# Miniprotein binders against Mucin-6 (MUC6), part 47

Target 1, 185 residues: Mucin-6 (MUC6), of Homo sapiens (Human) (q6w4x9r395to579)
Amino acid sequence: GHCSLEGGSFVTTFDARPYRFHGTCTYILLQSPQLPEDGALMAVYDKSGVSHSETSLVAVVYLSRQDKIVISQDEVVTNNGEAKWLPYKTRNITVFRQTSTHLQMATSFGLELVVQLRPIFQAYVTVGPQFRGQTRGLCGNFNGDTTDDFTTSMGIAEGTASLFVDSWRAGNCPAALERETDPCS
Key: E = the ipSAE of ESMFold2; O = the ipSAE of OpenDDE; V2 = 0.75 times the mean of E and O plus 0.25 times the DockQ between their complexes.

## First folded at step 9 (miniprotein)

Design ub51 (at its last look DockQ between E and O 0.84; V2 from the best seeds 0.00; counts 0 for: pae E 3.0 > 1.5)
Fold by OpenDDE base, look of step 11:
Structure ub51 (fold): chain B 185 residues (1-185), chain A 112 residues (1-112)
Amino acid sequence: as target 1 above (185 residues)
Amino acid sequence: DIREEVKKLLEESRKLIEEAKKAGDEEAVRLLEIAVRLLEEALKTGDPERISYALLFLSMALITAAEKKGDPKAVELLLKAQELLRKALEENNPELIKEAIKLIKEAAELLG
């Protein structure tokens, strides 16, 4: 399964359902029992302009009981709040520079993350087949059915992206907006 | 020629993977396999920067193996290699890459 966060506000689920939203919060991208230590992948969005429709991905966070890894455009920070030299390795996770513009997080448990740093901060999440039907969050449920990808954290199917996205907020922040805007915004 | 030296390291790394498999060191296998892929990709373009990144990863992978084997000399060499590679990236200096490769090779020999 491949989930992508592109163009600042576009998401394509594991089931290949595309949608867009504008929000300035941290959202759960991926939760699954397949992630050890109650692991979760999160996306941090912030304002990139003046209007509410000008939002962009600014960081990706992996959080578990053992590790906190924050990948941003400028640095990789761990749970101690310090920037780390790459490659950085934990027991099951390795973060390293792949190219001049791409970072990668590799794991032993079937999660792969590629982050494009420039010119646009974008992220690509890949999960193994063992995750099929066992994922939740903005990346969807990876069950081959696009029609139920907008399942909220409470297990309710929503018809709009905004309500779906809002349900996966990992903090107190404004409601997400669903607007047709320039994909580069 | 950096490319030729990297090719040699690539071959050595593949051997180390096999040894790690025999030893049951799954982590070393996993990391070295990634390193090999990175090196292969870097060699496609010959970009010194990509080569440096790949070598940094290889060094890390080998450090992991060296620590498990209890070879502090290998670890020392590889840490120095990483330092040189970081400097190479900062200064865009291919000579530092060559020096790093020498250290990595020496460490790999100790681990083989």
Scores: ipSAE 0.717, ipTM 0.878, lowest interface PAE 0.7, mean pLDDT 93
Fold by ESMFold2-Fast, scan of step 9:
Structure ub51 (fold): chain B 185 residues (1-185), chain A 112 residues (1-112)
Amino acid sequence: as target 1 above (185 residues)
Amino acid sequence: DIREEVKKLLEESRKLIEEAKKAGDEEAVRLLEIAVRLLEEALKTGDPERISYALLFLSMALITAAEKKGDPKAVELLLKAQELLRKALEENNPELIKEAIKLIKEAAELLG
């Protein structure tokens, strides 16, 4: 399965459902029992310099009980707050430069991440077949049904992206999206 | 000549993968398979930057093997190779890539 974070604010889930959002927070991209030591992949979004209403991916984070690996658009890679020279490895994870514009995080547990640094910071997530039906987060549930890809952190399938995205916020930050209140209709 | 040396390292890396598989060393297999992929991609382009990235990764894979075998000389050679490769990237100097390849070969021979 493939999930992409492209064009600053576009997401395509593992079941190929595209959506867009405008948020300035850290979001859970992928959680799964298949990730060791309570691992989770997260995406950090912040305001784009191009437009007041635009937000863009600025970092990707892999968090587990042992590691907090941050890959930022500034090409800095840290683990547990310490800057690392590439290539960098832990027991199960390796981060390295694939090309002058691409970093890769490869794992022993069926997760791969490719980060495009330039011209636009973008991320591509690949998971093995063992993850089928066992994922949750912004990348969807990987069950072959796009109608429930907006399953919130509470397990409720939403019809719109706004409640879905907000439910996957990982930190203390303002709501990514707010519902439009329409008192007349 | 750098391309010919990279081809030799690619062949050696493939042999090391088979040895690692025989030994049941899953970490070494994973690291060396990534190194082989990067070396193959670099060889197709001939781009010195891509060659340097691939060699940096191979050096890390070999450092991991050297540490498991308890070979500090191999580790020393490979750390020096990484230093030279980073300088090659900073200075756009392919002569430093040649120097790094010599050190990587010496380390690979020690690891046999």
Scores: ipSAE 0.684, ipTM 0.882, lowest interface PAE 1.3, mean pLDDT 83
Fold by ESMFold2, look of step 11:
Structure ub51 (fold): chain B 185 residues (1-185), chain A 112 residues (1-112)
Amino acid sequence: as target 1 above (185 residues)
Amino acid sequence: DIREEVKKLLEESRKLIEEAKKAGDEEAVRLLEIAVRLLEEALKTGDPERISYALLFLSMALITAAEKKGDPKAVELLLKAQELLRKALEENNPELIKEAIKLIKEAAELLG
């Protein structure tokens, strides 16, 4: 299973369903019981500066009970708030530089993350077959069916990306709908 | 010739992988297999920057093994090799890469 975050705003799910969204928030990208220690992969989006409403990927976060690994567009890698020199290793995770433009996080539990730092900050998530049917979040449910990949955090299949994406917010941030209705715009 | 020295180091690393397999050291096998793959790809390009990244990873893999074996001399050599590799990247100085390779080979011999 492959999920990608490309072009600053485009996502392709594990079931190959593409979509695009704009929002300034941290979103749940992948949750699964296959990730140890209640692990989750999250994506951070912020304003890109290309236009008023455009946002782009600025960081990817792996969070578990033991670790909070942040890989940001400024090329700094932290774990639990402490900057780390690469290559960096925990018991089950290594983070290292493949090339001048690409970092990799490899794990023993079937998750792999490749991050392109330049020219555009992009991320590529790969999960092993044990994750099939057992994922949730922006990368979809990995069940082979694209029609239900927009399943919200409440388990409702939506027809629009914006409602789906807003349901996966992980922090205090305005909903996309609220921003659309702001009278101060 | 850095290319020839990297080829020799690849051969030594493959031998260490087989030894780690026989010892049942799954972590060493995992890390060394990644290191070999990175070195092989770097060698195809001949790019000293990619070679340095791959050697940094190999050094980390060998430090892990050396700490498990309790060989502080090997750890010292590998830490120095990493320092030289970081300087080689900063200064764009391939002679520092050659020196780092010598230290890594010495450490690998102590572990083999």
Scores: ipSAE 0.399, ipTM 0.770, lowest interface PAE 3.0, mean pLDDT 86
OpenDDE base, second read of step 10: ipSAE 0.710; ipTM 0.876
ESMFold2 (binder alone), look of step 11: mean pLDDT 84; pTM 0.838

Design ub52
Fold by ESMFold2-Fast, scan of step 9:
Structure ub52 (fold): chain B 185 residues (1-185), chain A 112 residues (1-112)
Amino acid sequence: as target 1 above (185 residues)
Amino acid sequence: DIREEVKKLLEESRKLIEEAKKAGDEEAVRLLEMAVRLLEEALKTGDPERISYALLFLSMALITAAEKKGDPKAVELLLKAQELLRKALEENNPELIKEAIKLIKEAAELLG
């Protein structure tokens, strides 16, 4: 399964359901019992620029009992608050530069993250088949049914993205707004 | 010349993958296989930056193997190679890539 965070504010779930939101918070992108040591992937959103009022992805975080790996749009990688030169490794995770514009986090447990640094900070999440039906968060539940992709942290399927996104906040932050397509195109 | 030297590193790396498999070192196998894939892709592009990134990854994989084998000389050579590769990227200096390759080759020979 593939989940993408693109164009600053667009998300496509593992079941290929697209949506948009604007928010300034850390959100749980992926939780699963398949991730070791209570691991979770998180996405940080903030204002996208001085002249732009919309928000965008600014960092991706992998958090477990042992590690807090942060990859930011400033091309800084930290683990547990300490800056790391790339390539960097732990027992099961490697973070490295794949190209001048792309970083990769590869794992031994079926999770892969590719981060585009330029021209727009974007993230691409790949999970192995063992994750099917066992994911929660902004990337959806990976069960092959898009109608329940907006399943909140309380297990309720919502019809709109706003309550879904807000349920996955990992902090006391302002509520996110779903980005609606303007009918006056 | 740099492309030919990288091809030699690919062959040495494949030999080290087989040694790691015989030793049951799953981590070293995984890292070295990733290094080989990155080097093969970099060679196809001919891009010095991509070659430098792939060599940095190979250096890390070899450090992992060297630490497990208890070879501090190989670790020292590889750390020096990483310093040269990072400087090559900062200065756009291909001569530093050549120097780094020599150190990586020496380390690989110590590990083989």
Scores: ipSAE 0.628, ipTM 0.857, lowest interface PAE 1.4, mean pLDDT 84

Design ub60
Fold by ESMFold2-Fast, scan of step 9:
Structure ub60 (fold): chain B 185 residues (1-185), chain A 112 residues (1-112)
Amino acid sequence: as target 1 above (185 residues)
Amino acid sequence: DIREEVKKLLEESRKLIEEAKKAGDREAVLLLELAVRLLEEALKTGDPERISYALLFLSMALITAAEKKGDPKAVELLLKAQELLRKALEENNPELIKEAIKLIKEAAELLG
């Protein structure tokens, strides 16, 4: 399964349902029992972005009990608040530069993330078949049926994106995340 | 030439993948298979910058293996290779890539 965050405010779910994203907070992109140590992938959106959008992706976060890996549009990678030279690895996660404009996070548990840094900050999420029907968040439920792709955090299938998106707010808005990872901000 | 040297390094890396599989070392298999994919992609483009990034990744994979084996000579060679690769990227100097490949090959031979 492939999920994409493109053009500052557009999302395509694992079941290939496209929608436009609006908001200025941290949102849960992917939760699954397949992710170890209560892992979750999150997306941070802010008002600044591409000229055709009022909001844009500014960072992607992988959070678990052991790690808080932040990949920012300023091309800084941190884990638990410390900046890391690339390539960087933990036991199950590797972050590295694939090209001058692209970073990749590879894992041992079937999740891959590719981040385009320039000219527009964008993210691409790939999950293995073990995630089918086992995902929650902005990327949808990966069950092969697009009619329930807007399933909220409360388990309600919505016909429109607005309540779906708002239900997946993580509570850690961009300003708080940026202060935590940058001691000079 | 860089292309031929990278091809030799790919062959050594594939041998190490088979050894890691026999040893049941899933982390080594994952890292080395990813390194091989990155090197193959870089070779298709012929871009020295992409080759340098792929080699930095391979160096990290091999350092991980060397540390598990307790082989300080292999670690030393790979750290020197990483220094040369970062300098190659800074100076846009492909000759430093060739020097780094030589060190990586020496380390790979020590490990397999």
Scores: ipSAE 0.553, ipTM 0.824, lowest interface PAE 1.8, mean pLDDT 83

Design uc10 (from lc7 with A13S T38M; at its last look DockQ between E and O 0.77; V2 from the best seeds 0.77)
Fold by ESMFold2, look of step 11:
Structure uc10 (fold): chain B 185 residues (1-185), chain A 112 residues (1-112)
Amino acid sequence: as target 1 above (185 residues)
Amino acid sequence: DIREEVKKLIEESRKLIEEAKKAGDLQAVRLLFQAVWMLIEALKTGDPEKISEALLKLSEALIEAAEKLGDPEAVEKLLEAQELLRKALEENNPELIKEAIKLIKEAAELLG
């Protein structure tokens, strides 16, 4: 299954459902029982330099009980706050420079993350077939049915991306920006 | 009965998640999202073992929050709830699940 985070805050879910949102926050991108130590992949979005209504991906975070791996647009990789030289290896995760413009986080548990650093910061998430029907977050539920990909953190299938995305906010986000990024209709 | 109490706890979890966000506690937020998901899945079957596992996860999330806030009474209640849930699983005794839920709710009130 493939989930992508591309410029302009465009997301394509594991079930190929595309959507866009305008948000400045940390969001749960992916959770699954297949991720060890209660792992979660998170995406950090911030305002782009052009307007308040434009947001872009600035970091991807893998957080578990053991690791907090941050890959940010400043091209620095940290784990638990400490900068790491690449290639960086734990017992089940390897982060390395794939090309001059791409980093890769490969794992033994079926998650693969490719981060494009330039010309713009983008991320591509790949999960193995064992994840089918067992994911939650901005990348959707990977059940082959796009009609319920907008399932909120409370288990409610929504018809709009805005309510779905808002439910997956994991950070302490500014109230004014939160109102702007959560339109109701 | 237990099913209805679990539904109430899922509804309460929205407040708990917002509090963890305001406290800047990403670990608690991560665990709360996982616990809610586990509770929702457990309700689909009504399986007491899955309910107990989900409540263990919820208790773990609240212990993380309680330790960050410095509330040892809430931690003690949650540790006791976890002991009851592990015993419920080991002895296949669902009455202990109700007792654990009571302790979890008491701890959540201390953290609110």
Scores: ipSAE 0.736, ipTM 0.851, lowest interface PAE 1.1, mean pLDDT 87
Fold by OpenDDE base, second read of step 10:
Structure uc10 (fold): chain B 185 residues (1-185), chain A 112 residues (1-112)
Amino acid sequence: as target 1 above (185 residues)
Amino acid sequence: DIREEVKKLIEESRKLIEEAKKAGDLQAVRLLFQAVWMLIEALKTGDPEKISEALLKLSEALIEAAEKLGDPEAVEKLLEAQELLRKALEENNPELIKEAIKLIKEAAELLG
């Protein structure tokens, strides 16, 4: 399964359902019992312009009982809050520079993350077949059915992206918008 | 009815998730989301084993929250609940699950 976060505010789920939203919060991107130590992948969005409709991905966070890894445009920060030199290696995770503009997080448990740093901060998530039907979050449920990808954190299938995205907020943030509402943006 | 009690517990957990968000505790949010997910999935089949496992996950999440908040009473209740759930799994006894749920609910109320 392949999930992409592109163009600042666009998401394509593991089931290849595209959608967009404008939010400034940390969201659960991927949860699964297949992730060890209760792991989860999170996406951090922030304002990228003067308009409230100008939002973009600014960081990706992997968080488990054992590890906290924050990948942003400028640095990789781990458990102790210090920037790490690459390659960074833990028991099951390796973060390294793939190219001059791309970082990669490789794991031993079937999760791969590629992050494009420049010119636009974008992320690409790949999970193995063992994750089929066992994922939740903004990347969807990876069951081959696009119609139920907007399943909320409470197990309810929503018809709109905004309600779906809001259900996966991990912080105290304003509601997400589905479309640009500022004509001056 | 275990199903009804679990549903109530899910709603209580929703409230706790909101509080964790306000506190900026990503760890708590992550763990509670996972536990709630497991509970919802367990309710689909009604399998006591799956329910017990989900309740153990919830208890674990709440223990961490209780420790951060400095509530030893909540911790004690949750530890007892975990013991009951482990025993329930071993003995296949639904009554122990009900007792565990009661303790978890009481602990959740203390943390809310």
Scores: ipSAE 0.813, ipTM 0.907, lowest interface PAE 0.6, mean pLDDT 93
Fold by ESMFold2-Fast, scan of step 9:
Structure uc10 (fold): chain B 185 residues (1-185), chain A 112 residues (1-112)
Amino acid sequence: as target 1 above (185 residues)
Amino acid sequence: DIREEVKKLIEESRKLIEEAKKAGDLQAVRLLFQAVWMLIEALKTGDPEKISEALLKLSEALIEAAEKLGDPEAVEKLLEAQELLRKALEENNPELIKEAIKLIKEAAELLG
């Protein structure tokens, strides 16, 4: 399955449901029992330009029991707060420069992350078939049905993206703006 | 009975997630989200094994939070709950699950 974070604040879930939100927080992007050591992929959003209403992806975080890998829009990769030279390899994870504009995090457990650094910071998440029906977070539940893609952290299917997104906040942050645009509802 | 107690733990865990967010404890937030989801899934199936596994995950999350707060009483209760849950998984004994839930609730009250 493929999930994308594009154009500043657009998300397309693993079941291909597109939505948009405006928020300044760290959000749970992907959790699954298929991730080792209770791993989680998180997305960090912050203000974009001078407008209070525009926000964009600024970092992607992979957090597990042993690792806190942060890939940021300024092209810095850290693990547990320490800057790492690329290629950076752990037992199960390799972060490397795939092209002049793209970094990739490859794993041994069926998760792949590609981040576009330029011209706009964007992220692409790919998961293997073992993740089907076993994902949760901003990327949706990967069950082949788009009608329940806005399933909150409490297991409730919502009709609006803002309530869905707010339920996946991992930080102490304000709620997403009341006015939001869902381009394809 | 166990299902009603698990529903109450889910609500208490929601409050603890908010406290972990305020503390900036991403490790506790990660584990608490995992535990809550596991508890919700366990309730759908009614499987005591899944309930026990979810409670073990909740105990791990609460130990993470308790160690950061320096609450040895909460940690001790949670370690005892974990031993009861491991024994419950081995023996499929629902009375051990109930006893573990009581200890987890006591620890959550100390933390919350």
Scores: ipSAE 0.658, ipTM 0.823, lowest interface PAE 1.6, mean pLDDT 85
ESMFold2 (binder alone), look of step 11: mean pLDDT 82; pTM 0.807
OpenDDE base, look of step 11: ipSAE 0.806; ipTM 0.905

Design uc25 (from lc7 with E11Y; at its last look DockQ between E and O 0.93; V2 from the best seeds 0.75)
Fold by OpenDDE base, second read of step 10:
Structure uc25 (fold): chain B 185 residues (1-185), chain A 112 residues (1-112)
Amino acid sequence: as target 1 above (185 residues)
Amino acid sequence: DIREEVKKLIYEARKLIEEAKKAGDLQAVRLLFQAVWTLIEALKTGDPEKISEALLKLSEALIEAAEKLGDPEAVEKLLEAQELLRKALEENNPELIKEAIKLIKEAAELLG
């Protein structure tokens, strides 16, 4: 399964369903019992301009009982809050520079992450076949059915992206918008 | 009805997720989301064993939260709940599951 976060606010699920949203929060991108130590992949979005429609991905976070890895445009930060030199290797995870503009997080448990740093910060998530039907978060449920990709954290399939995305907020943030403009503006 | 009691417990857990979000505790958010999801999936099957296992995971997540908040009473209740759940699995006794849920709910309320 391949999930992509591109163009600042566009997401394509593991089931290849495209959608967009405008939010400025940390969201659960991928959670699965197949990830060891209760691991989860998170996406951090922030404002990139003055309008509500100007939002972009600014960091990706892998968080488990054992590890915390934050990949941003400028640095890779681990559990102790220190920037690490690459390659960085833990028990089951290796983070290294793939190209001058791309970082890669490789794992021993079937998760791969490629992050494009420039010119646009983008992320690409790949999971093995063992993850089929066992994923949740913004990347969807990887079951071959696009119609139920917007399954909330409470296990309810939503028809709109905004409610779906909001259900996976990991912080105290405003509601995500589906529109280019704030309906209140 | 175990199913109804679990639903009420999920409601309480959701409140704690919101509190964890406000506190900026990503670890707690991660663990609670995982535990709640596992519990929801267990409810779909109706299997008491799966429900008990899911409740054990939730209890563990709540113990970590209770320890961070410095609430020894909540920890004690949750440890007792875990013991009841283990016994429930061994004896296949649904009444022990109900008692465990009660304790977990009380602990969750203390943490809220």
Scores: ipSAE 0.723, ipTM 0.877, lowest interface PAE 0.6, mean pLDDT 93
Fold by ESMFold2-Fast, scan of step 9:
Structure uc25 (fold): chain B 185 residues (1-185), chain A 112 residues (1-112)
Amino acid sequence: as target 1 above (185 residues)
Amino acid sequence: DIREEVKKLIYEARKLIEEAKKAGDLQAVRLLFQAVWTLIEALKTGDPEKISEALLKLSEALIEAAEKLGDPEAVEKLLEAQELLRKALEENNPELIKEAIKLIKEAAELLG
């Protein structure tokens, strides 16, 4: 299956359901029992440099018990806070420059991430067939049915993206979807 | 009965998720989201064995949090809960699950 994060704030799930959201937070992109050591992919969104109301992908994080691999739009790769020269290899993960504009994280457990650095930061997640029906997060559940792709972190299928996306926030962030809120002064 | 007590634990675990988010602790957020999802899936089955396995997963996440915070009382309660859950699985005794839930809730309250 294939999930994409493109054009700043557009997402297409593993079941090919497209949606868009606006938010400045770290979100759980993918969790699955097929990932070793309770691993997770997370996506970091921040304000666009051009517009207050626009947000864009700025980093992708792979997090497990041993590793916190961050690939950022600034072309910096870190693991557990330490900058790494590419190619960077661990026992089960290799991060390398695929082309002048693309980085790839290849794994031994059926997960592949390709990050486009230029002209705009984008991410592409590929998972093997063993992940079918066993994924959760912003990329959906990969069960061949688009009607339940917006399954929240509480296991409830929503008809719209707003509650779905908000339920997968991994940071302390305001819910900026569809509502303008004033901070208390 | 057990289902209602597990729902209360999910509520407590969600409070701890919010505290982990405030602390910027992505490791704690990762583990707690996984534990909560596993509990929700176990509740759908109604299977005491699956519920016990999910509670063990929650206790693991809470032990990591308790160790980071330096709370030995919470760690002790969680280790006792894990022993009760393993006995529940071994003896096919659902009443031990209720005792484990009480200890996990007490530990979560110490951490939140």
Scores: ipSAE 0.635, ipTM 0.814, lowest interface PAE 1.6, mean pLDDT 85
Fold by ESMFold2, look of step 11:
Structure uc25 (fold): chain B 185 residues (1-185), chain A 112 residues (1-112)
Amino acid sequence: as target 1 above (185 residues)
Amino acid sequence: DIREEVKKLIYEARKLIEEAKKAGDLQAVRLLFQAVWTLIEALKTGDPEKISEALLKLSEALIEAAEKLGDPEAVEKLLEAQELLRKALEENNPELIKEAIKLIKEAAELLG
């Protein structure tokens, strides 16, 4: 399954459901029992212009009991916040330069991440078939059904991307901007 | 009865998630999100074994938070709850689940 985070805050889920949101926060992108040590992949979004609707991906973070890997445009940071030279390797994870503009994080547990650093910071998440039906977060649930990909962190299917995205906030930040700028009913 | 007490505990855990967000504690947020999700899924089954396993997961997340905050009373309550849950699973005794939920809720209130 493939999940993408592309410029303009566009997301395509593992079930190929596209959506856009305008949040400035850290979000749970992917959690699954298939990730060892209670691992999670997170996405960091920040303001990219003067308008509230101008937000972009600025970092991707993998966290588990053993690992903290932060990939940003200028730096790969590992456990304890130390900058590391590539390739970087742990027992189960290898981060390396795929091309002059792309980094890849390969793992032994079926997660693969490709990050485009330039000209626009973008991320592409691939998970093996063992993850089918066992994912949650902004990348959806990977069950072959797009109608419930907007399942919140409380297990409730929502009809709008804004409510769904808001429920997966992992940082100290306000709710999704699009909802706050909508006209009153 | 147990179902309603678990729902109340999920509400308390969600409040702790918000506190962890305010503190910038991504590790606590990660663990608590996982634990709450596991509890919600266990409630859908109604299976006491699944509920006990989910409560063990929540207790594990709360112990890490309690140790980081230096709250030994909360840690003690959570360790006792885990022992009760393990015993409940081994002996098929759902009354021990109710006792464990009480301890977990008390610990969550100390941390909040």
Scores: ipSAE 0.706, ipTM 0.843, lowest interface PAE 1.2, mean pLDDT 86
ESMFold2 (binder alone), look of step 11: mean pLDDT 82; pTM 0.805
OpenDDE base, look of step 11: ipSAE 0.675; ipTM 0.863

